VHH binders against Tubulin glycylase 3B (TTLL3B). Designs and how they scored, part 18

Target 1, 358 residues: Tubulin glycylase 3B (TTLL3B), of Drosophila melanogaster (Fruit fly) (q9vm92r272to629)
Amino acid sequence: LEERMAFIEDYQQTQARSLLLYVREHQPAELISENGTIFSTTLDFALGKVKKMVRHAEHYSLDDARIKPPTPAEIVENQTFMVQSTDVLKSNAKFKVSEKVMAEYARLAGLYLDQIESLRPDYRWDGSRNLWILKPGYQSRGIGIVIRSSLDDILQWTSNNQNKKYIVQKYIERPLLIYRTKFDIRQYMLLTITDTKVSIWTYRDCYLRFSSQEFTMDDLRESIHLTNNSVQKRYKNKTNRDSRLPKNNMWSLDQFKNYLRIMGAPDGSWSKTYNGFKQNLVAVVMASLDETELLQNAFELYGCDFMLDEHYNPILIEINSTPDLSPSTEITARICPMVLKDCIRVVVDLPKNPTAAT
Short names: E, the ipSAE of ESMFold2; O, the ipSAE of OpenDDE; V2, 0.75 times the mean of E and O plus 0.25 times the DockQ between their complexes.

## First folded at step 6 (VHH)

Design f01 (from d43 with Y112E; framework vhh_8fcz_2; at its last look DockQ between E and O 0.37; V2 from the best seeds 0.00; counts 0 for: pae E 3.2 > 2, unsure alone 63.9 < 65)
Fold by ESMFold2, look of step 6:
Structure f01 (fold): chain B 358 residues (1-358), chain A 126 residues (1-126)
Amino acid sequence: as target 1 above (358 residues)
Amino acid sequence: QVQLVESGGGLVQPGGSLRLSCAASGFTFSDYAMNWVRQPPGKGLEWVSDISYSGGSTTYADSVEGRFTIIRDNDKKMVYLQMTSLKTEDTAVYYCARGPSWFDLSTGTYPEFDYEGQGTQVTVSS
């Protein structure tokens, strides 16, 4: 119950940010009409929501994470806001204000968005569509994953599928695209456990997986949005797909680095991205170390999935504890055996001490 | 049977440049990550740089990043270290080394070197 209330609050906050993003991305004249049906109080509400989010982020108040039941007046305000903002975002409804008033709201929207994005840089990955991804908690390989926009649909979906526990996450609306096509990066991680320590290793090679179709948020089908191989192998590449993309929907790291060079990415962009993979993975492993029990002389291999934003910053999507290492393409036929060979080299020869940079 | 032969060392002034080469034989070169390590006079070994088996991923010690570039040519079974903006503290015997392609996040190095070459001397002095 408390998790459901927390999600509803997150959704409403995201709707407020989505409305302000919509206002920022349009000229004021595009947003208004003399016959408009949307009043300025909808904008006042959105600005107020984002102001509260800035206050929370500035003060790092974990105690304010508690969810309080809304008053009857707050329930009415929230419902009115949700209806009005949905009309703007989904139906292109116009504001009934002057152009001067709309321009001032646009200035304030930009200001408040800049404030919250400075404190929460991950919010720059959001768009104006308030999309959420629903993942089954006990399934892998992309099975059962759906993307939804409507709060009611999301709540009904989780209620209708009570035999499955779902994780609901904000969908990344602004991923880096290659030739208008979504991709992710499979990065391997190895944990090794000795008597007194846990060591974290990242593999020096990785590969990219592409969707079979061009990216659009107007169509939420899995063939566009879920880049893992177990999903994409069921689909044929569409004929309008860019011919420079690989037919087997995979690139080696070398192919990606060549693409970065062609696109004029700064020198060292891959090194910075890879360091970001390492930082993300250390953070996740350290956050999961609540257990005191250690398995002596053990190792675990993980498949980690990342996306990039338009500035080549890594976004950790998933860590898979049972990665498929079967060669399915020429790319995986090379890297998967090498990952296994190198696991043996680390696990068998772990007592040896290499030199370090000091 | 495994051989790593370094060359290209020498005497150079501070701010100068030098390119080290390492010729590999006796093993499947493209299956291994390659490293440069160095030993300054009277000191222990310091890791300098690595490059993955495919050449797609490179890493550098903080002390050399921005000045050194590691390159490999799997067809010729060669690894190179292009050094620029050399400093007196770069004076060392430089060794080419072979190892697996895992990066240990706690040390910033690979956990092991299977084999190291005989080294080439680099001396940076006014």
Scores: ipSAE 0.238, ipTM 0.612, lowest interface PAE 3.2, mean pLDDT 81
Fold by OpenDDE, look of step 6:
Structure f01 (fold): chain B 358 residues (1-358), chain A 126 residues (1-126)
Amino acid sequence: as target 1 above (358 residues)
Amino acid sequence: QVQLVESGGGLVQPGGSLRLSCAASGFTFSDYAMNWVRQPPGKGLEWVSDISYSGGSTTYADSVEGRFTIIRDNDKKMVYLQMTSLKTEDTAVYYCARGPSWFDLSTGTYPEFDYEGQGTQVTVSS
């Protein structure tokens, strides 16, 4: 129940940001009509909500906020806002305000979004569609993953599938694309626990996985929006997909670096990305340690999936225990055995010989 | 058996140049990215540069960017590091290393690669 409430709040906050983003991205004249059905109060509500988010983020970690049940009045207000904002975002409903007023709202929207995004950079990757990805907790490899936009649909989905613990995550609507195709990066992480000391290891090599289809938000099919090989192997590559993309839907790190070069990425872009991997992974591991009893003399290999933003900042989207190490492609056939071999070096050889190569 | 043999190290004055070489054997050279790493005196191992399997892509540590150039010859199974504008802080044992390894986030230093040579000493001193 608490988790549900937290999700609802998050969804509503996201809706507010989405609306403001929409307003920011459109010309005021395009958003208004004399016969508009959306009132300025909807914008006020959105601004207020984001403003509250800013204040909260400045003083408290948003993750630490105790969620209070909404009052009946708040429920009604939220419902009204959701309906109105949805009309704008999905049905292109217009605001019944003057152009001048709309311009001011757009200005404020920009201001508040900038503020919240400075505090929560992850919000920059959100689009205006307020999409969420639902993952079964016990299933791996993209099985049973669905993307939904409607709060009611999401809640209904989770209610109908009570036997399946679902994880609900915000879908990244604005990922970095390569040749108009979605991709993620599989990064390996090794955790070792020795004498109650936790060591985190990141593998210097990684690989990219591509969708078989060109990216579009107008179609939410898994073939377009999921990148894992277990899903993509089921689909044929689109014929009109860029020919520079690999047929096996994977790139090596070298190929990616080459791409960065070709694209004229700033110097150090990969370094930035990789450093971002490290930072994100440390943060996640540290966050989990407080809740986890440490086992002595244990190790675990993880597959960590990252997306990138336009500035090559990584976004952690998933951590998989016991990642698929099958040689399904030439890329994985190369990297997976190496990862395993190198795991042995860290777990077995290093303890025996601290100077052993890892 | 995988072997990497570094050479070309020596004593050089600040501002000078040096070219390191690494001879690789015992594996399909063209299938692997190659790296140069170095260990300054009293410091941990640090990554210097890498080059893609085809040689089409190169990356450098910030500390050496613009001064060092990594090149490979797949036919000869060689990787080179051209060092220019050398600084005293470049003093280190330089190693050629094949492929990636694990990075220890706890120490914040690069561990040894799975395959690396014995290293070659580079000393930059007035």
Scores: ipSAE 0.485, ipTM 0.794, lowest interface PAE 0.5, mean pLDDT 90
ESMFold2 (binder alone), look of step 6: mean pLDDT 78; pTM 0.790

Design f02 (framework vhh_8fcz_2; at its last look DockQ between E and O 0.32; V2 from the best seeds 0.00; counts 0 for: unsure alone 62.9 < 65)
Fold by ESMFold2, look of step 6:
Structure f02 (fold): chain B 358 residues (1-358), chain A 125 residues (1-125)
Amino acid sequence: as target 1 above (358 residues)
Amino acid sequence: QVQLVESGGGLVQPGGSLRLSCAASGFTFSDYAMNWVRQPPGKGLEWVSDISYSGGSTTYADSVEGRFTIIRDNDKKMVYLQMTSLKTEDTAVYYCARGPSWFDLSTGTYPFDYEGQGTQVTVSS
């Protein structure tokens, strides 16, 4: 029950941010009408939610782990807010306020969003659609993954599938796209373990995986949104897909670097991205070790999946402890054997004491 | 038998140019990242440059960036270091080295498992 209430609160907070983002991104005159059906109390509620989120993040609340059940009045207020905000976001419903009043709400929305985004940088990747991805809790290869927008649908889905454990995550609505198509980057990581020491290694080479269709938030099909190879192999590329994208839906790192040059990305953008991979992976491994992990293995190989934002910052999506290393394209036929051979070289051959300045 | 044989060193005046070569044998050359490292007189090894196993990525130490270029030819099993605008502080024995493409985050380095005998570069009048 406590987990269910925590998710409901997170969903409602996300809806409030979604409404404020929508308001910030539109001219005040576009949002109002004399015949509007949405009152300013909806905006007041959203602002209040975000203000509370800012206070919690700034105060390091001692009660963070304990979510209180809402009162019946709060339940009604939340339901009213959800209906009215959805009408704005999905149905283009208009506010019944003056343009001057709407402009002030847009100013406040910008201020509150800037405050919470400075405290929670990952919120910059959210859009206005409040989408969530539901994944089976074990060995996900794209099987059984669904994307939902409705709170009631999500709650019904988890109730109908209580025999399975699902992970519910906020869907990243603003990924970097290449030629209007979603992709991820497969980055390999190696852990080498001695009796007292864990060393973390990142592979210098990586590859990109593309979906078979152009990205749209209006169609939540797996052929658009799930970039892993096991899903995309079942689909053929659409005729309208940009011809510059690879027919086998993979790019080498060199092809991605060429794309960055063509699009005018700043010099060093790949170095920044790769350093971000390193930082993300160190942080995740260190957090796992802080949970008292036992050190018994000689080495572990992981497949790590990243997306990028519009500034080429990495977004860690998944770390797979059983990565597929089968060659499926000319890209994987080159890199996958090399990753394995180099694992043996690190683990068995161990370098001489190389000393060099970098 | 793994071998890395450097050549092309010599005496050159400041501002001059030199091209080092490294011939590889006894292993599958295209499986390895390749490096140039150098040892200045009386000092330890100093990393200079590396190149990925395919040749698609190169990296340079700050002290040589813009002046040195690393090149590989997988068909000939060769690595080169084109040096220009040479300075007296570039005086060193230069070694060619191979290693895997795993980056060690704790040391901030790529490991090397073999290095050659080296070739002397001396920059002076």
Scores: ipSAE 0.549, ipTM 0.788, lowest interface PAE 0.8, mean pLDDT 81
Fold by OpenDDE, look of step 6:
Structure f02 (fold): chain B 358 residues (1-358), chain A 125 residues (1-125)
Amino acid sequence: as target 1 above (358 residues)
Amino acid sequence: QVQLVESGGGLVQPGGSLRLSCAASGFTFSDYAMNWVRQPPGKGLEWVSDISYSGGSTTYADSVEGRFTIIRDNDKKMVYLQMTSLKTEDTAVYYCARGPSWFDLSTGTYPFDYEGQGTQVTVSS
């Protein structure tokens, strides 16, 4: 129940940001009408919500644990806002305000969005559609994953599938694309626990996975929005997909680096990305340590999936404790055996050699 | 006894090329990924490149990507580093190192169980 409430709050906050983003990205004249059905109070509400988010981010952690149940009045207000904002975002409803007033709201929207995005950079990846991805907690490899935009749909989905613990995550609506195609990066992480010491290892090599279809938010099918091989192997590559993309929907790191060169990416772009991997993974592991009993002399291999933004910052989207290491493609046939062998080297061989340079 | 012996270093002008060699002995060469690392003057050890067991996979540091090529010959138990378009910043002692392709975030280092004595590469006009 608490988690549900937290999600609802997050969804509503996201809706507020989405509305403001929409306002920021459109010309004031395009947003208004004399016969508009949306009033300025909707904008005021959105601004208020984001302003509150800014304050909380500045002074407190936006931890869901701090979310209080809404009052009945707040519930009604939120419901009204959701309806009105949805009308704007999905049905192109117009505001009944003057152009001058709308311009001011756009200015404020920009201001508050900049503020919150400075505090929460991850919000920059959000679009205006307020999409969420639902993942079964017990399943891997993209099975049963759905993308939804409607709060009611999401809640209903989770309610109907009570036997399946679902994880709900904000869908990244503005990912970096390669030739108009969605991709993610599989990065391997090894955790070792020796005595009371936890060590985090990142593998130097990684690979990219592509969707078989061109990216579009107008179609939320898994063939477009999921990149894992277990899903994509079921689909044929679209004929209109860029010919420079691999048929097997995977790139090696070298191929990706080559792409970066071709595209004129700044020097050190991969280094930035990789450093981002490390930072994100450390943060996640550290956050989980308090909740996890440490087993002595244990190790675990993880497959970590990252998306990138336009600045090559990585976005952690998933960590898999039992990553698929099957040689399903030429790329995985090379990297997976190597990862396994190298795990053994770290866990078994390195400890046996006290003179090993670490 | 495990041995790694680097060779091929020297003085070159900027824009020049150099090929380093590493001879491995004392272990089953094909069972290990191999690495090149370098230590610039006054700086710490930095990873340059690695090559998988079979040679089917290679990775490079951004600083050398597109300029350096790592190759191995498992029959000869050799690993090579072809360096092209050399820069002054490439000046360093280069080492051949045996070890996994893992980075230890705890130590901030690349663990290797064996490394050679190194070969000096100097890029200067």
Scores: ipSAE 0.617, ipTM 0.819, lowest interface PAE 0.5, mean pLDDT 90
ESMFold2 (binder alone), look of step 6: mean pLDDT 77; pTM 0.784

Design f03 (from f01 with T59Y; framework vhh_8fcz_2; at its last look DockQ between E and O 0.72; V2 from the best seeds 0.00; counts 0 for: pae E 4.2 > 2, unsure alone 63.4 < 65)
Fold by ESMFold2, look of step 6:
Formats: C-alpha cells, structure tokens, sequence
Structure f03 (fold): chain B 358 residues (1-358), chain A 126 residues (1-126)
C-alpha cells in the first residue's frame, strides 16, 4: 500500500509537470477559449505541486519520512486536477481565462519548471504525456514490458498481475534520435572484488542498437520503443527507412562518432557522454554496495544500456547481470569476443603480471 | 617478441607541432588498446592518451586535451600522437605503451601498462 501511494503521488506530480510543459510549449492564444471548460485553479494546483517539489528537493533529508494517506479533501482536489489536466493533455480542452492571464501562467510555468529541472536534471527528459514503463520483476529480455499513460490502467495492470511483481518507471519521452529512429547504447561493465577494494571497470568500446521502426509518441508498440535485441529481432525494418540507418540495426562506436562529426556535434561530445556513463555506473554500484554484502575475490560482467538526450547526456536505462554475448551481427561478432578476452585479461592475467593490462 | 618502436621526436619551439609514430610487432596489435605515456625530466611516468583497440574511443590527460590527437592504423600496426600548440611543459621522453581495454572507475586511476618502448625525446624550448 505504501509503495502504491508513493507511485500515485509520483504520477500526480508528473501530471502537474506535464501540464506546465504543455502550457510552456504553446502560445497563450492556442490554450484559451471563451467556451473553455478548464479553470485557472487547475493551473494554480499544478504550480503549487511543483513548488512543493522544489522545496522537497532543496531540503535533502536522510530520514525516512512515512507516506501518509491523503485526506478526503486532498483526494477530491487531486481527482479534480487529474480530470481537468487530462482533458487538456489528451483532449485539447481549453482554459477559460483571458490571453493576458494565460501568458502570465505560461511565464510562471517556465520559471517553476526551470527551478525543478535545475535540481532534478533528469526531469528535462520528460514530455507532456505522463508515460510509464512497466517491467516484470523477473529477467524478461523485453517480454511482458508495457508502456501506459493512464493511472487507472497502471493500477489495474499491477493488480491483475500481482504475482509477477512489476517495476514501474517513468518513460523517457525525449530521447536523442538518429534519422528519426530510437536507439540505445550497450556498454559493458565489469565489477571485481578483491581483499582491499571493489573495482568498477567500463569497457572502452560499445555499440548502438536501433529500433526497426521510426519513432513516434502516437504509437506505443514495442517495435518502436523497446530497442532490446530480443524484441527487435522479431520485426522487419520499415520499408521506406532512411538509407543511412544500418540494415542490421547496429552501429559500431566508430560509426556513431562519424555521425557526430557529420552532425557538427561539439568537440569532445563522446568523451563527455562516456564520462557520464562512468559517473552513472559508479553511483548505481555504490548505492547497491551500501545495501548488500559482497564475497571477496569475485567478479561479475554486466551489460548496461543507455540512451542519450538531445545534448548527448547519457540516460541509464538498465544494468543486465546476464548479458548476451552471442554474436548476432558483424558488430557483435567483433566486440563480444573482445569483451570476453579483455575480461579474462583483467581477472586472470593482470594479477599474474603487475604490469599486465586487459 | 613484443616490440614497440617510437619515432618522430625532436626539438621544437613553443607553439610548434610534432607527430610521433609507434611501430608495433610481436603481438596481435588489434587486440590491445594503445597508449602514449611520457616522462618529464626528473619526474615519473605520466599518462598522456589512449585509444581503444578498434580506434573508436580516445581519451586524453587534462594537460593535453584539445592539443594532442591519438590515431591508430591496425593494418600497418601503427599508433600516432599528433601534437600541436606545444608548451615547454610537454618536454619529455614519450613512450608508446600497450594497455587495457577497460577503464578502472573505482580508484580513479589510469590503467597500468604491460609494455613500453624505448621512447622518443620531445624537447620544447625557446
């Protein structure tokens, strides 16, 4: 119950941000009508929610604050907000306010969004659709993953599949696209534990995996949105696909770097991205180590999946403890055996020769 | 027998350019990341740059970022260091080194090298 209440609050906070993003993205005249059905109190509620989020983010606490059930009055206020905001976001309902008043709300929306995004940079990846990805708690390799937008649908889905223990995460609505196509980056990580230290290793090579279909937010099918190999191998590429995309749906890192050069990306863009991979992975491993005990003299190889935002900042999507190292393309036929050879060099050869390297 | 042979060093004025070359033999060159390291006068070895086995990833020390470029040619078994905007602080013996394909994040240190060549002297002086 406590977890469901926390998700409901997170969903409602995300709806408030989604409404403010929608307001910011449109001209005030586009949002209003003399016959409008949406009241300014809906905007006041959204601004208030985001203001509270800013205060929470600024007042960092290590204390465990218990989630409290909302009061009946809070339930009514939240429900009213959810209905009205959904009408705006899903049905293009209009506000019944003057253009001047709407312009002031748009200014405030921008201000409050800038505040919360400076404190939570990951919020810049959100759009106005309040989408969530539901993943089975077991190793799924893309099986059983769904994307949903409706709070009621999400709650019903998890209730109907109680014995599967779903994980619910905010979907990234604004990924970097290459030729209108979604991709991710497979980055290998090696964790080694010795008597005196835990070492986190990232592989210096990686590869990109593309969806078989063009990206659109109007269609939530897995063939568009899940770049996993196990999902995409069941689909044929779209017939009018951009010819510059790889037919086997994979790029080497060299091919991606060439793309960055062609697109005029700033010098050092890949280095910044790769440093971001390292920072994200250190943070996740450190958080995991704080909650678990490790055996000495052990190692684990992980497959880490990242997306990028439009500024080439990395977005960690998942860390797989059983990565598939089977070659499936000419790209994986080269990199996967090399990852294994270099893993052995770290685990076996380096301890035997202090000057040895992977 | 592993061999790394550096060349291309010399005397250059500040602001000048040099291109160092390293010829590799005696091992499967395309299986290894390659590095440049240097030893300034009276100091220990300092990592300069590295390049992944495929050439897809390059990294540089902060002191040379934007001025030096590492390049490899797996067909010729060569690695190069293009140096521009040279400073007196760049004076050192430069070594080509065979190195790892993994970066160690936990210590924040550069990887240790398992073989270095004989070096080539670079002197930047007015």
Amino acid sequence: as target 1 above (358 residues)
Amino acid sequence: QVQLVESGGGLVQPGGSLRLSCAASGFTFSDYAMNWVRQPPGKGLEWVSDISYSGGSTYYADSVEGRFTIIRDNDKKMVYLQMTSLKTEDTAVYYCARGPSWFDLSTGTYPEFDYEGQGTQVTVSS
Scores: ipSAE 0.115, ipTM 0.502, lowest interface PAE 4.2, mean pLDDT 79
Fold by OpenDDE, look of step 6:
Structure f03 (fold): chain B 358 residues (1-358), chain A 126 residues (1-126)
Amino acid sequence: as target 1 above (358 residues)
Amino acid sequence: QVQLVESGGGLVQPGGSLRLSCAASGFTFSDYAMNWVRQPPGKGLEWVSDISYSGGSTYYADSVEGRFTIIRDNDKKMVYLQMTSLKTEDTAVYYCARGPSWFDLSTGTYPEFDYEGQGTQVTVSS
């Protein structure tokens, strides 16, 4: 129940940001009509909500655990907002305000969004569609993953599938694309626990996975929005997809670096990305340590999936225990066996010889 | 027996180029990341560059980024360091080292190496 409430609140907050983003991204004249059905109160509500978010981010831990149940009045207000904002975002409803007034709201929207995004950089990747990805908690490899925008749909989905613990995550609506195609990076992480010491290892090599289809938000099919090989292998590459993309839907790191060069990416872009991997992984591991009983003399290999933003900052989207190490492609046939061999070196050889190559 | 033999060092003027080579033997070369490290006069060993087992991943120290290129030939069991725009600060004994593919985030330092060659002297001087 608490989790549900937290999600609802998050969804509503996201809706507010989405509306403001929408307002920021459109010309005031495009958003208004004399016969508009949306009133300024909707914008006021959105601004207020985001402002509140800023305050909380500044002064309080963003831990969703402190969510208070909404009052009946708040419930009604939220419902009204959701209906109106949805009408704007999905049906292109117009605001009944003057252009001047709309421009001011746009300005304020920009300001508040900038503030919250400075505090929560992850919000920058959100779009205006308020999409969420639902993942089965017990399943890996993209099985049973759905993307939904409607709060009711999401709640119904989770209710109908009570036997399946679903994880609900905000879908990244603005990922970095390569040739208009979605991709992620599989980065391996090894955790070792020795003498109550936790060591985090990152693998120096990684690979990219592509969707078989050109990216579009107008179609939420898994073939477009998931990059897992287990999913993509089921689909034929679309003919209209860029020919420069690999047929096997994977790139080596070297291929990616070449791409970066071709695209004129700033020097050090990969270094930045990789450093971002390290930072994110350390943060996640550290955050989990309080919840985990440390077993002595244990190790675990993880597959960490990252997306990138336009600045090549990594976004951690998933950590997989027991990642698929099957040689399904030329790329994985090369890297997966090596990862395993190198794991053995860390876990077995290193303890025997601290100077052993890992 | 694992052997790493560096070559290609020498005297070069600032702004010049030099290509170092390392011949590896005694182990499955394609299973290991390879590194170049250097020891400047009077200083400790510093990491310069590494390349993954397949050559698909390369990393460089900030000091050499954009100037040095590490490549490997697994068929020939060779690793190379192409150095360009050499600076006086690049003067050092350069070593080829067999290294790890895992980076330990807890240490914050470059990885340990189990084998390194005898080194080749690179001197950048006007």
Scores: ipSAE 0.568, ipTM 0.794, lowest interface PAE 0.5, mean pLDDT 90
ESMFold2 (binder alone), look of step 6: mean pLDDT 78; pTM 0.787

